# VHH binders against Protein EARLY STARVATION 1, chloroplastic (ESV1), part 5

Target 1, 368 residues: Protein EARLY STARVATION 1, chloroplastic (ESV1), of Arabidopsis thaliana (Mouse-ear cress) (f4i9g2)
Amino acid sequence: RSEKSEERRFDQKMSAHGAGIKTSSSAVPFASPKSRFLSKQEKFYPRCTPRLTGPQSRDTPPKRDTGIANEKDWGIDLLNENVNEAGTNEDGSSWFRESGHDLGDNGYRCRWSRMGGRSHDGSSEWTETWWEKSDWTGYKELGVEKSGKNSEGDSWWETWQEVLHQDEWSNLARIERSAQKQAKSGTENAGWYEKWWEKYDAKGWTEKGAHKYGRLNEQSWWEKWGEHYDGRGSVLKWTDKWAETELGTKWGDKWEEKFFSGIGSRQGETWHVSPNSDRWSRTWGEEHFGNGKVHKYGKSTTGESWDIVVDEETYYEAEPHYGWADVVGDSTQLLSIQPRERPPGVYPNLEFGPSPPPEPDLPPDQPQ

## First folded at step 1 (VHH)

Design a28 (framework vhh_3k1k_2)
Fold by ESMFold2-Fast, scan of step 1:
Structure a28 (fold): chain B 368 residues (1-368), chain A 122 residues (1-122)
Amino acid sequence: as target 1 above (368 residues)
Amino acid sequence: QVQLVESGGALVQPGGSLRLSCAASGSIFSIYAMRWYRQAPGKEREWVAGISSSGGSTSYEDSVKGRFTISRDDARNTVYLQMNSLKPEDTAVYYCVRDYWSGYYTDSWDYWGQGTQVTVSS
């Protein structure tokens, strides 16, 4: 399969284009301001350096970025501190910690904590916000949002959330995870953006995907992919990757596969467009009949063509290697959220097509 | 090449409503975060609203929260700004922007439209 080799080479190019983007890992330290009136003593709190996570593995089984997991664990403890403080260090840098607690209808509760720092001249800044949400419908949510910039003008932004939808009366249970990340160079016209999501239900239904794009060395690239499993043997997987230069050259590769009970199809296209809009493409497909026969076909704009039936065993993965039992085991912080106590005789407002809980008031000017 | 075209601006009475549209061409619209900015006469540009590439996340400037709603229709390559309870201080030229940065950063590959004039007066 030449198209798979070409896809791997294209993926290599996309990976290489992300290299060299500078982002800040520097943070302004926490410190208690020196008291001149009540005490000569001061406390200094070492602060975790903000970090960017590496690219997620696209091989099965999928894995979460370990950096996000570590930061999430730290943030849960911060929600229990209920501290509001701000100060200025002797070098003129500043820091703050804020916390809040919002209550709403149907037992809605949001606890959040926000912290940040800034250099004396404002050339370096960072902020982190952590939250948990719950209500009486069994909804639970954990989230984090981080951003910063350094003295070289590099900037970054990262968010992550994990959500439980649970309805005791309908036996529904679903866990959803998502993250968005971006970084921007202060010295070059370069940066990247990444969004991914994972959704799991207790019956084996699974949906995963990502949208990515970036720019480096006068090239821009985009990558989308998705995977869907119905928990009953059906699988759908697809990818769409493409890139362009400032000169107007574009190229890409896309494919999809759908299978159930040994029967299914794969198809794809590799394409290139020159700056003067001349297009080359190669399309290919496979029809799998489940009987040891596979129909393979394809064509290119340069005259290559094939249409054959071969003896070949069909192989595909009908189930995710990381599923419901795995995600439940890895979501202990989410599952340990304590909802507000429901008063006797008060029932959650549930009806067909229930609305999600209201979004909390996040600190101003933060990405959602 | 990317081109953005705003429309829907008009003269409206205080308390009125308008829906602005921004049509995009020349790129795959659905992979980009989109933003609205405005600029009043003699003032600097102000960010108004942002929507993520999936449409699942939106953000707003404090002065318009609860009054404005951003949305998108990727099948039509269009982003919208629904403006309710308009005030004289909302008078400005409104600009649509394609964005790599989920509505918070602008840089040299952002694509700006030509703008559409909104005037709120009696």
Scores: ipSAE 0.000, ipTM 0.125, lowest interface PAE 19.9, mean pLDDT 69

Design a29 (framework vhh_3k1k_2)
Fold by ESMFold2-Fast, scan of step 1:
Structure a29 (fold): chain B 368 residues (1-368), chain A 124 residues (1-124)
Amino acid sequence: as target 1 above (368 residues)
Amino acid sequence: QVQLVESGGALVQPGGSLRLSCAASGFTFSNYDMRWYRQAPGKEREWVAGISSTGGYTSYEDSVKGRFTISRDDARNTVYLQMNSLKPEDTAVYYCARHGYSSTWYLEGYFDLWGQGTQVTVSS
């Protein structure tokens, strides 16, 4: 958030023209502070300057959409059972592929495929694992794990999974999607991590979020956000982003908003802490009445304050068709998983009793 | 213990009035938006009314606008639903809910708290 902190210090962010309101002030931003910034520090970071996340492109995984998942992005590629073969390419690189099938209690079944390779001199290697799991509770899971490393100590890892939870006793069904990625430099004090999740139920309840953090040399940053929809028109969104240097300077920006049918509130804080622990902050809030009026208020540690009512339309785009049908359409492969046949008179245990087989779970020696 | 307890449900005749109460305990009540929901026999649970943590705004489902009024008393940690001109279609179990956010910005996920419900029957 160094670029955002430096951008926020630039005096143009105080421009009234950045606000989405009919009434503005050049002295005090009556719109959310984040909407005021017009210039980016990226023009001071040409390609000769190390990227903020540095190791992201060094032997990193191919770009993959970790946003809104759909069946095209979340497909898995399972090999036939009983595959176990390896070979050498014409350039001297080696490859392998294998598959397996594990069974457990309560109808547990796991099908998996794994493939990987290494350069002829062993200077780089990669592995990919795909799996599907199911049991008699209605549980279904699809997953992928990919990783790679090189002789310079650079490494990267990513995984995604899509899960159906079904409680037979409550007749409740819920789909969860998640992805995690990380990369680390072997030569620099640098790395990044990203976790993303998305959850839905049959009634339109939705939860999405992400946690990200990274480090490049003497600066660390964190970014978290979440969204929640209750399926009845209520929405909660929040963001928390902050950064810190080795010298002890910290800065951040956080906000949340809560709305129901155009009526709601927003509030936030932009803050900065110097190495000697002096804290500056600016808090702001908005109350939206749904009648073309918005109450805006705020204050800062330096004595800035405002409390006004403005004429402003509240806009919130509803997703009226977001529900189980939309989620089911996106999860065709997950829903097509065929569980083991359940014998007559056998009732599923709501809790999976024995631990799953090790494959395709992360290798025991995988650092994490 | 963190909980919501509804009361006031009864059998009333069409055109009657009823006041529901929801007592909150175990959390800072004044920091949270509060809502009322209902579930009629054979129907899904639906939202009825909402009130902000400050009391500065209220909202209602179209079918109850003008008949129902939501209010709160932070000194008593209680949210109320005043129901007037009751109709047979208002027959339902009424639930009080604290939606899973507060006036503080730092949340990891969404948290809801629900009461056990109180039965309202509108019948002649």
Scores: ipSAE 0.000, ipTM 0.136, lowest interface PAE 16.2, mean pLDDT 69

Design a30 (framework vhh_3k1k_2)
Fold by ESMFold2-Fast, scan of step 1:
Structure a30 (fold): chain B 368 residues (1-368), chain A 124 residues (1-124)
Amino acid sequence: as target 1 above (368 residues)
Amino acid sequence: QVQLVESGGALVQPGGSLRLSCAASGFTFDDYGMRWYRQAPGKEREWVAGISWNSGSTSYEDSVKGRFTISRDDARNTVYLQMNSLKPEDTAVYYCAAQRGYDYSLYPSEYDYWGQGTQVTVSS
């Protein structure tokens, strides 16, 4: 019996940054014998679905991704069940289902459903919570959180949420989607974490990003990327990926691009640091003039350099990948949340509850 | 419910040492990366050191590398910052922060939880 055969394993793929910006770059001379590409890393996914032998529960559908999703009404069905029950299976494992409906100030309403189980000795357990929230400010939220651990000591945690912020006084609406996933091995020094987010407002401002981290085979790796659209024709995209071994070797690749109306720039760096701290790097850049010419330049620590102007077509697409209307349309489940009825003459308190601090800008000259 | 409580701040002479502690409660400590930030009078809050959720990775701001060491004790839900060879420029309020799953972040707004801070003064 092999504990590793019970675990799901996937190659970790570098994210495609998918583009509204297209450039014909067939003439780019970027070959280098010292260019190291980050190797793929295996993700560690523990397989732990506790057996429920009690009354049949409604199937829990897979989580929605943070992007556009054409998916069935998964959350509402669970939240419509008013169930509080628990039991013990023949093998001594236990299971439970709970639901609640909480009310608060300023029309706050939260409907939730939670289920879970435990093995006889408590060495394996899992929980899953689904919720919807609303209040009189126009705030709406859908969410799910799942977590568990198995008898091998593996643990995992996942969350997903979608939120509508609406300012009735300024007539602004913003939809935010996010998901986080984490897994940790109990038998080896291995684990990974991933976070994705998408934010959109009714003025066309868009922010998307992901942060990833993992450790396997005495290596750690980091991957970050972001996309920002200001709704006025400007776009910023960047990625930063790097890895480190416990022997002190590090290597990475990072790049950034920013465009407005067919004019813009791209730049990047591929780098390597040896265990004795010797650093090699190759930097490159492109200036796009919007007139069928592109300036390409670069240099390396080994003395290679280039500086050329080429005839190359640049296509720039200012609008977000799939726009506000597409986001709102795919948020049908979120938008179907029914808030509590307001009494006549009572207005929402728009200062109800603190929001998290605003996320920092990702400036073109310092991507992270 | 959720709390991060820093302690260990004191007045110390240049060249001295201090160990700061941050005790966490109300969340699953083992799932969070832990960070130390500091804020000197009239300056922005800056990152000092970070440790991953599994202790497999540590990171430091350049000015403290070789002098400061971050560590964690998951059995006690505590993160530590050992500060050696202290300089007057290290004078600041030191804050503990927690972020689920990330090894490290330079952006304070990305952290899930923050402590109240502990004052470190390095002076003759």
Scores: ipSAE 0.000, ipTM 0.267, lowest interface PAE 12.9, mean pLDDT 69

Design a31 (framework vhh_3k1k_2)
Fold by ESMFold2-Fast, scan of step 1:
Structure a31 (fold): chain B 368 residues (1-368), chain A 122 residues (1-122)
Amino acid sequence: as target 1 above (368 residues)
Amino acid sequence: QVQLVESGGALVQPGGSLRLSCAASGFTFSSYWMRWYRQAPGKEREWVAGISTGGSSTSYEDSVKGRFTISRDDARNTVYLQMNSLKPEDTAVYYCARGGSYYRDFSTYDYWGQGTQVTVSS
């Protein structure tokens, strides 16, 4: 779960997609020459920078930020009664807890709990809201939203949600999970934002992604990735990570792959910009023709280059790591939501439901 | 396990100076920002000053800005509050509190010291 392990996995993917190290009959004719520029970058400005993992309550373990479908700590705790209470603790801190149970049309049912408080001295405040929703269309939703701030100007906010819905038009069940987190400091130039999402349907369509950016000390970083599987053999995967310092140094790694039925491409770029705006880059690509041959090419600003055709079978993963059954099984709490009893002879109003939200716009590549 | 021990409180005349110290143990001091609070007789506890990890930034309550200086010595696991130009209104018990780490834990209330009394009078 360490940030270092995640960075190493990313570098490993780049190497696998670009360097062709596993190319059987011929190594890519690219020597890894010792570069003064790369030595400078690695010594003073590591390729991947650490980031804030987010604020943590003393009772809540830090969440993993790898985009795994099943995050163990996503449990939703709900009060099972209508609660409305507030008070002051012995130390003078204030608190409130409330819960509700709302009913609506078409079998709508929402159970929710909210709690919050303010520290003894008024220096910090926090709120947590947890909910479950269901209706007669088969829709189910679990959610949580937490936030806090203090008198030093620190603030944080996080949400998690998991939904099950039916696409009336296509008659497909779909499970969607998402989380957003952010924090900012009032006493130092530090803050971060993370958004993660994962969507599956019963036919194998899958969309996953994450957008992250932040600042800590004199460094800012951006990290984005996405995966899309159409359930028919098409796959799109991409990753884009970059960072900069107050010294004006910038560096990044990006790659993408697109495949369908053994035909496709991979490409990527590792780049660096010095404080005086001198740019170094190493670009690589692969063209897969589906005929047992792969065109591999690349170049760098320091003169390394290759352009070769190798005998190699195209290999790519067209399916997500988790199957539909695993996704459904991991959604035990969501599936255990008890909808309202439907009276005999009353059928759900199955108007075309709200469309799944579109893939979120990517966060700015550079600060505004 | 986590322990904060304040010291340096004393009786001082208006216009005088004091330096408070807070010795920390039971956690990785350099990974946490630190805060000072005070509680005057008959009043609620109020925030006074904060210092980030490594000391890169500091913040102060308006009534003490320009008179108080917060600093830290990570090698000694100690945070300090230098108080100059003291006023009778500064009379309070001063408390050290552990703030957030780079992970920003906002439960500062759970890790308070015992306090040290500062009295400003003639």
Scores: ipSAE 0.000, ipTM 0.125, lowest interface PAE 18.2, mean pLDDT 69

Design a32 (framework vhh_3k1k_2)
Fold by ESMFold2-Fast, scan of step 1:
Structure a32 (fold): chain B 368 residues (1-368), chain A 124 residues (1-124)
Amino acid sequence: as target 1 above (368 residues)
Amino acid sequence: QVQLVESGGALVQPGGSLRLSCAASGRTFSTYAMRWYRQAPGKEREWVAGISRSGGSTSYEDSVKGRFTISRDDARNTVYLQMNSLKPEDTAVYYCAADLTGRYYYESHQYDYWGQGTQVTVSS
C-alpha cells in the first residue's frame, strides 16, 4: 500500500504513546535523539545513516553523442531494425549503432542492438547494448547494459533485465527482474554500486530487495533491504543501513518484521560506534496479537527502557522503495516479444522433469 | 538456480591453444554474468575473465589480456574461454562461475554459482 498522512500520524502516535514513559522532557522513540544522553562527540556524528545525496545519486555519465537527439530509450527501438551506421560529429567525436538477429536450438531467437561513441581525442567513451530473447518454452527476456569511461579514470556501468519463465507442464509462470548501477571516480576517492531485484510466481510468491553501497571522501555507506511474501498470507520485510568513516566512526539503523494475517512481530536497532569503540544503541520490538493489542518493548545503552501493552491497531509502514516502472519503465515490450513459430508436432526441451507428452495439435490447414 | 559443468581441459605444450567450455543447466543462464577463475596447487583462486549478461562487455586479468578471449552462447547455455599462447604459469584447475548480480569485472565470491573445474596443464 501507498504511504498516507494517516499512516505517518499513526506511526508517530505508536512511537510516542507506546514508550510508556511520561515526563515533561520525554523523547519520542526514533523521532529524534535524546540529546541530553549523548556525548558531544556522539552528537557530532548522526545516530542514523547519513541522508547523503552522495555517490549513489551521482549519475553524470560521459556525454552521449549519436548524431541525433539523446533520447533515454533510443536503443530499445533499434531491436526492431536492421541497422549498421557510424559517423563523426563536427566536434570530431564518433558514434556507431548496429543491430542483429541470432537463431538457435529449441526455437531460440535473439534480437540485439548496440550503440556507442567516443570523444575526438578518445579520452571518453560509452556503449549501450539492448537485447530481447525468446524460445519455444515460453521464455522471454529483455535487457540492456550501458557503460562509459574517461581517461581520468572515471567509469560508470548500469544494466537491467526482465525475464519471463513459463512451465507449460505445471502451468507455472515466473517473472524475474534485476537492475544494477555503479560509478567510480578516478580522482575523487568516490564510487557507488546499487542492485535491485524482484521475483514473482503465479502462486503469489514474491521476493524483492536491494543492495547499495558507496564511498565519498573517507565515508562509506551500505543499504540493504528485502521483502518476501509466500502467497499464503506470510510476509517478511527487513532493512539494514549503516555507514562508517575512515576515522572509525560507524552508525546504522536496521529492522525486520514478520507477519501472518495481522499477527506477528517487528524489531529493530539504531546504533552508533565512536572511534574509540564506545557503542550506543537503542533496540525496540513489537508483538502484534491481531486483536487490537500490541506489546511494545525496548531499551537503550543510555538507560531508556519501556515494556508496555497498548490498545492500538496494527499498521504496515509504507516502504519508499521504487517499483519497476520507476527504474526501467513498464513491461509491455517484454510481453510483445514474438517467439519463432513452432512447427506442428515439435515440442520444446524442458530443463527439468520428463519430456512433456505431445499435445493435441490443430489439424493441418493444408488439404489432404 | 544453475548448475555449471566445465570441460575442455587437457595437457598442452607451451605456445599451444585450448578452448574451455562451461555448460549451464537451468533456464536462468541468460540472467547471469559469467566469469572464469583458476587455481594452481597451493595457491588461492584467481579471477581470469568475465563477460556481461549481454556479451557486450568483457574484462580480463592483466596476465591473460591479449591471449585469452571469453565468449558466450546463450542459445546453448554455454560460456567459452579461448586460450592462446599458453604458458607453463597458466597451469591450473579452471572454474566457471555465474553471478546473478551481473558483475563481470568485479571479483567477488558472493552470489556466485561454481562448477567442479577442469584441469589445464601446460608442459612439454
Scores: ipSAE 0.000, ipTM 0.302, lowest interface PAE 15.4, mean pLDDT 69

Design a33 (framework vhh_3k1k_2)
Fold by ESMFold2-Fast, scan of step 1:
Structure a33 (fold): chain B 368 residues (1-368), chain A 124 residues (1-124)
Amino acid sequence: as target 1 above (368 residues)
Amino acid sequence: QVQLVESGGALVQPGGSLRLSCAASGFTFSYYAMRWYRQAPGKEREWVAGISGSGSYTSYEDSVKGRFTISRDDARNTVYLQMNSLKPEDTAVYYCAKDEWELPGYSYGAFDIWGQGTQVTVSS
């Protein structure tokens, strides 16, 4: 009975994912590593990501749990205006706009626009930068970076970018999207960080995922999930969510599934660790053999258990991939980027630049 | 703490048989798929056989089909590889591996935990 009472208290605590529970000051934000592909790409090109903002105040922190923001269009028109100006809005806030253009090796071009401002009393400030990049390797990139802070020490930051790689010979293309957001309090032990990514190619290979972290006073929480499709019918999905308190209580829930042609497995664990390191868990699994039978099994540290085979048709429908037209249509602004004209007799340098498309049929020394 | 301990490797003549064992500890053995891999000198590590957590599904690399049989005994937390009609080409260090639930964020598949291996030599 004592264990049942403790388990009931545990279940009540677990129902409050990231709601108003204080977080531990010892919690560390995720330091989001830039992907090798994105880092390698930036390594060879001049940086052109200065911050910009519009005529209206932009000192609002980004929203949690919104994934990759679809408000990428808002500052794009500024890339078509070569404008340097400043002013004051009707609400008394001040603003400025500036723009620039960088050229580099291998046909590299970067156009950027920056805007920024301050509140009417100077107590908050914000910046926003938009950029587009291209070169002769079939690379195009569109991005934005926004940030703000106030006199109380609060700060926030948000970035997202889309990258296209297109092999002009094999008609192979891939699109990569990423977004990062964070906000921190200057007066409380509170903050959150989110990273989202999506990668697609024209053959149906897909990778999506997110890493999230937050704290509020005495509680910290983490959430990770991923999805992978190989374009040939294989699918892998997983989620791992967990939290801890300053007193050392931890709890979480994790699961994974992997399937190919109706054959596969799912498994998961719900767990809790008390401050004295006592552990409770419930584990479960399913095995799908594609023969009209499914094996279901599981147990808990408190003695619950099951191990059954049921008559059940396995109907596994993977999340629909975006078709090439859908991905292209969603990235209209990215696709509208115009690369520099390549002079006659000049070939792209494929050794020195962004990651090329996977295994092109054309020899690397004859790009056109 | 996950631990895998392989045993049963020996010197055998061509056409002979061996049974490899892998004793597992530190996890709920019956919930995890188990696999055998091998590595010959100067070669990449190669998948050999796999068995589901229930034991109901097995899979094999083409060169060992019909000769090798993977099985498990959940009461003993042990996975086995019965090797029949051994060939010199089967000479390798054989490794036992377990699937993990914490998956890579950037690629398909799960990280495998491997044991130290057991040497199988097929020669005269």
Scores: ipSAE 0.000, ipTM 0.134, lowest interface PAE 18.6, mean pLDDT 68

Design a34 (framework vhh_4orz_3)
Fold by ESMFold2-Fast, scan of step 1:
Structure a34 (fold): chain B 368 residues (1-368), chain A 121 residues (1-121)
Amino acid sequence: as target 1 above (368 residues)
Amino acid sequence: EVQLVESGGGLVQAGGSLRLFCAASGSIFSINAMAWLRQAPGKRREWVALITSGGSTDYADSVKDRFTISRDNAKNTVSLQMNSLKPEDTAIYFCARWTYSGSYYDSPDYWGQGTQVTVSS
């Protein structure tokens, strides 16, 4: 299902076990046909089997949102093979496997392995690259990238990375995980893109998020969500989903919640813009005082409004399964990377090394 | 904070070669795909070449087998070697962060001011 992640996020918002926050009333805005329509959009997945013989692409590791990745799952043993070879098949297709090391300043090392294939005319191809990186600052990175295209013009690309960073002044460790996937049709105006990330530090700070985009049947849709935990009981969650058509119709649904120890707020907006620029929206909010009272308010462009205080308990619980020790336990392969030997008398420069790149931003179409 | 600066453009005769460079702030490089795009007078910006964080490359059909993109993550640079240049390659060339949607890499926050390449007939 193309909107499987949307259903999971919605369940986390509503479920006492999955949400991290429980309330006795519904915080979800009134369900609309627009929300149902958005969730019915299917992703395009190109037919990914290349017409090539020789080394085939390995299975992509599962997304690292909960799973423990290990050496076998990641194909990291390819980095130990140190093989450079190529060949051609009877049908004129070609394949290759190569490996190498790149070295840089402050102990930088990138060890990588790549394999791929191509049809005789180049109309179909695939590539799979695995790497590990390190330097003397404590930086470590694991990654994989797969891409390909077929003779129909379909193309696809996917990657995931896991990175260990050290904070410049405090020597505080952070682990960041990310993945990106995309595909597009060569014969239809259809494609999709998704990016997700997880970031954790040794103090219990956590950030998770995703950006998704797709196009099919003259319709484009975007989905963004994020979760932030400060390690001290504060939670911020938000979702923003919207879609548009080539005919100029746009619609969306967004919400956020911020809580600490049963005190906090939720707010959201469901909106629609017609092809003639008529705009409708409904906004809602809740303020939770932690004393058994909740302030609920909202309004719509069609004149609905409410502003009431109700008796309602709010419950908040920190994420029980996923602490720093669990993150470290899931990252054993990353942590096992061996950096270059440091010559006697050379000290690592803690202010030098790769820095995390900014996250790509899918700009949502937000009604003013 | 993110800064991209292109260099290496100039005037060259058809069939010639040119190498472009892009210097970037450290924050953009280690886990992002980087791309070269170009804009000819009166045309929309078009993607030319892509290099992923792992070094995998892809090219537009119009430049395939003539252009080579490479990166050096330790120096926060990406370069584009352009061979067998044609008058149709005349454009301003931009270094950018790349994603599937043009709207992402079209963000001015993550591309430079560009470098002019002119190819004479």
Scores: ipSAE 0.000, ipTM 0.234, lowest interface PAE 15.7, mean pLDDT 68

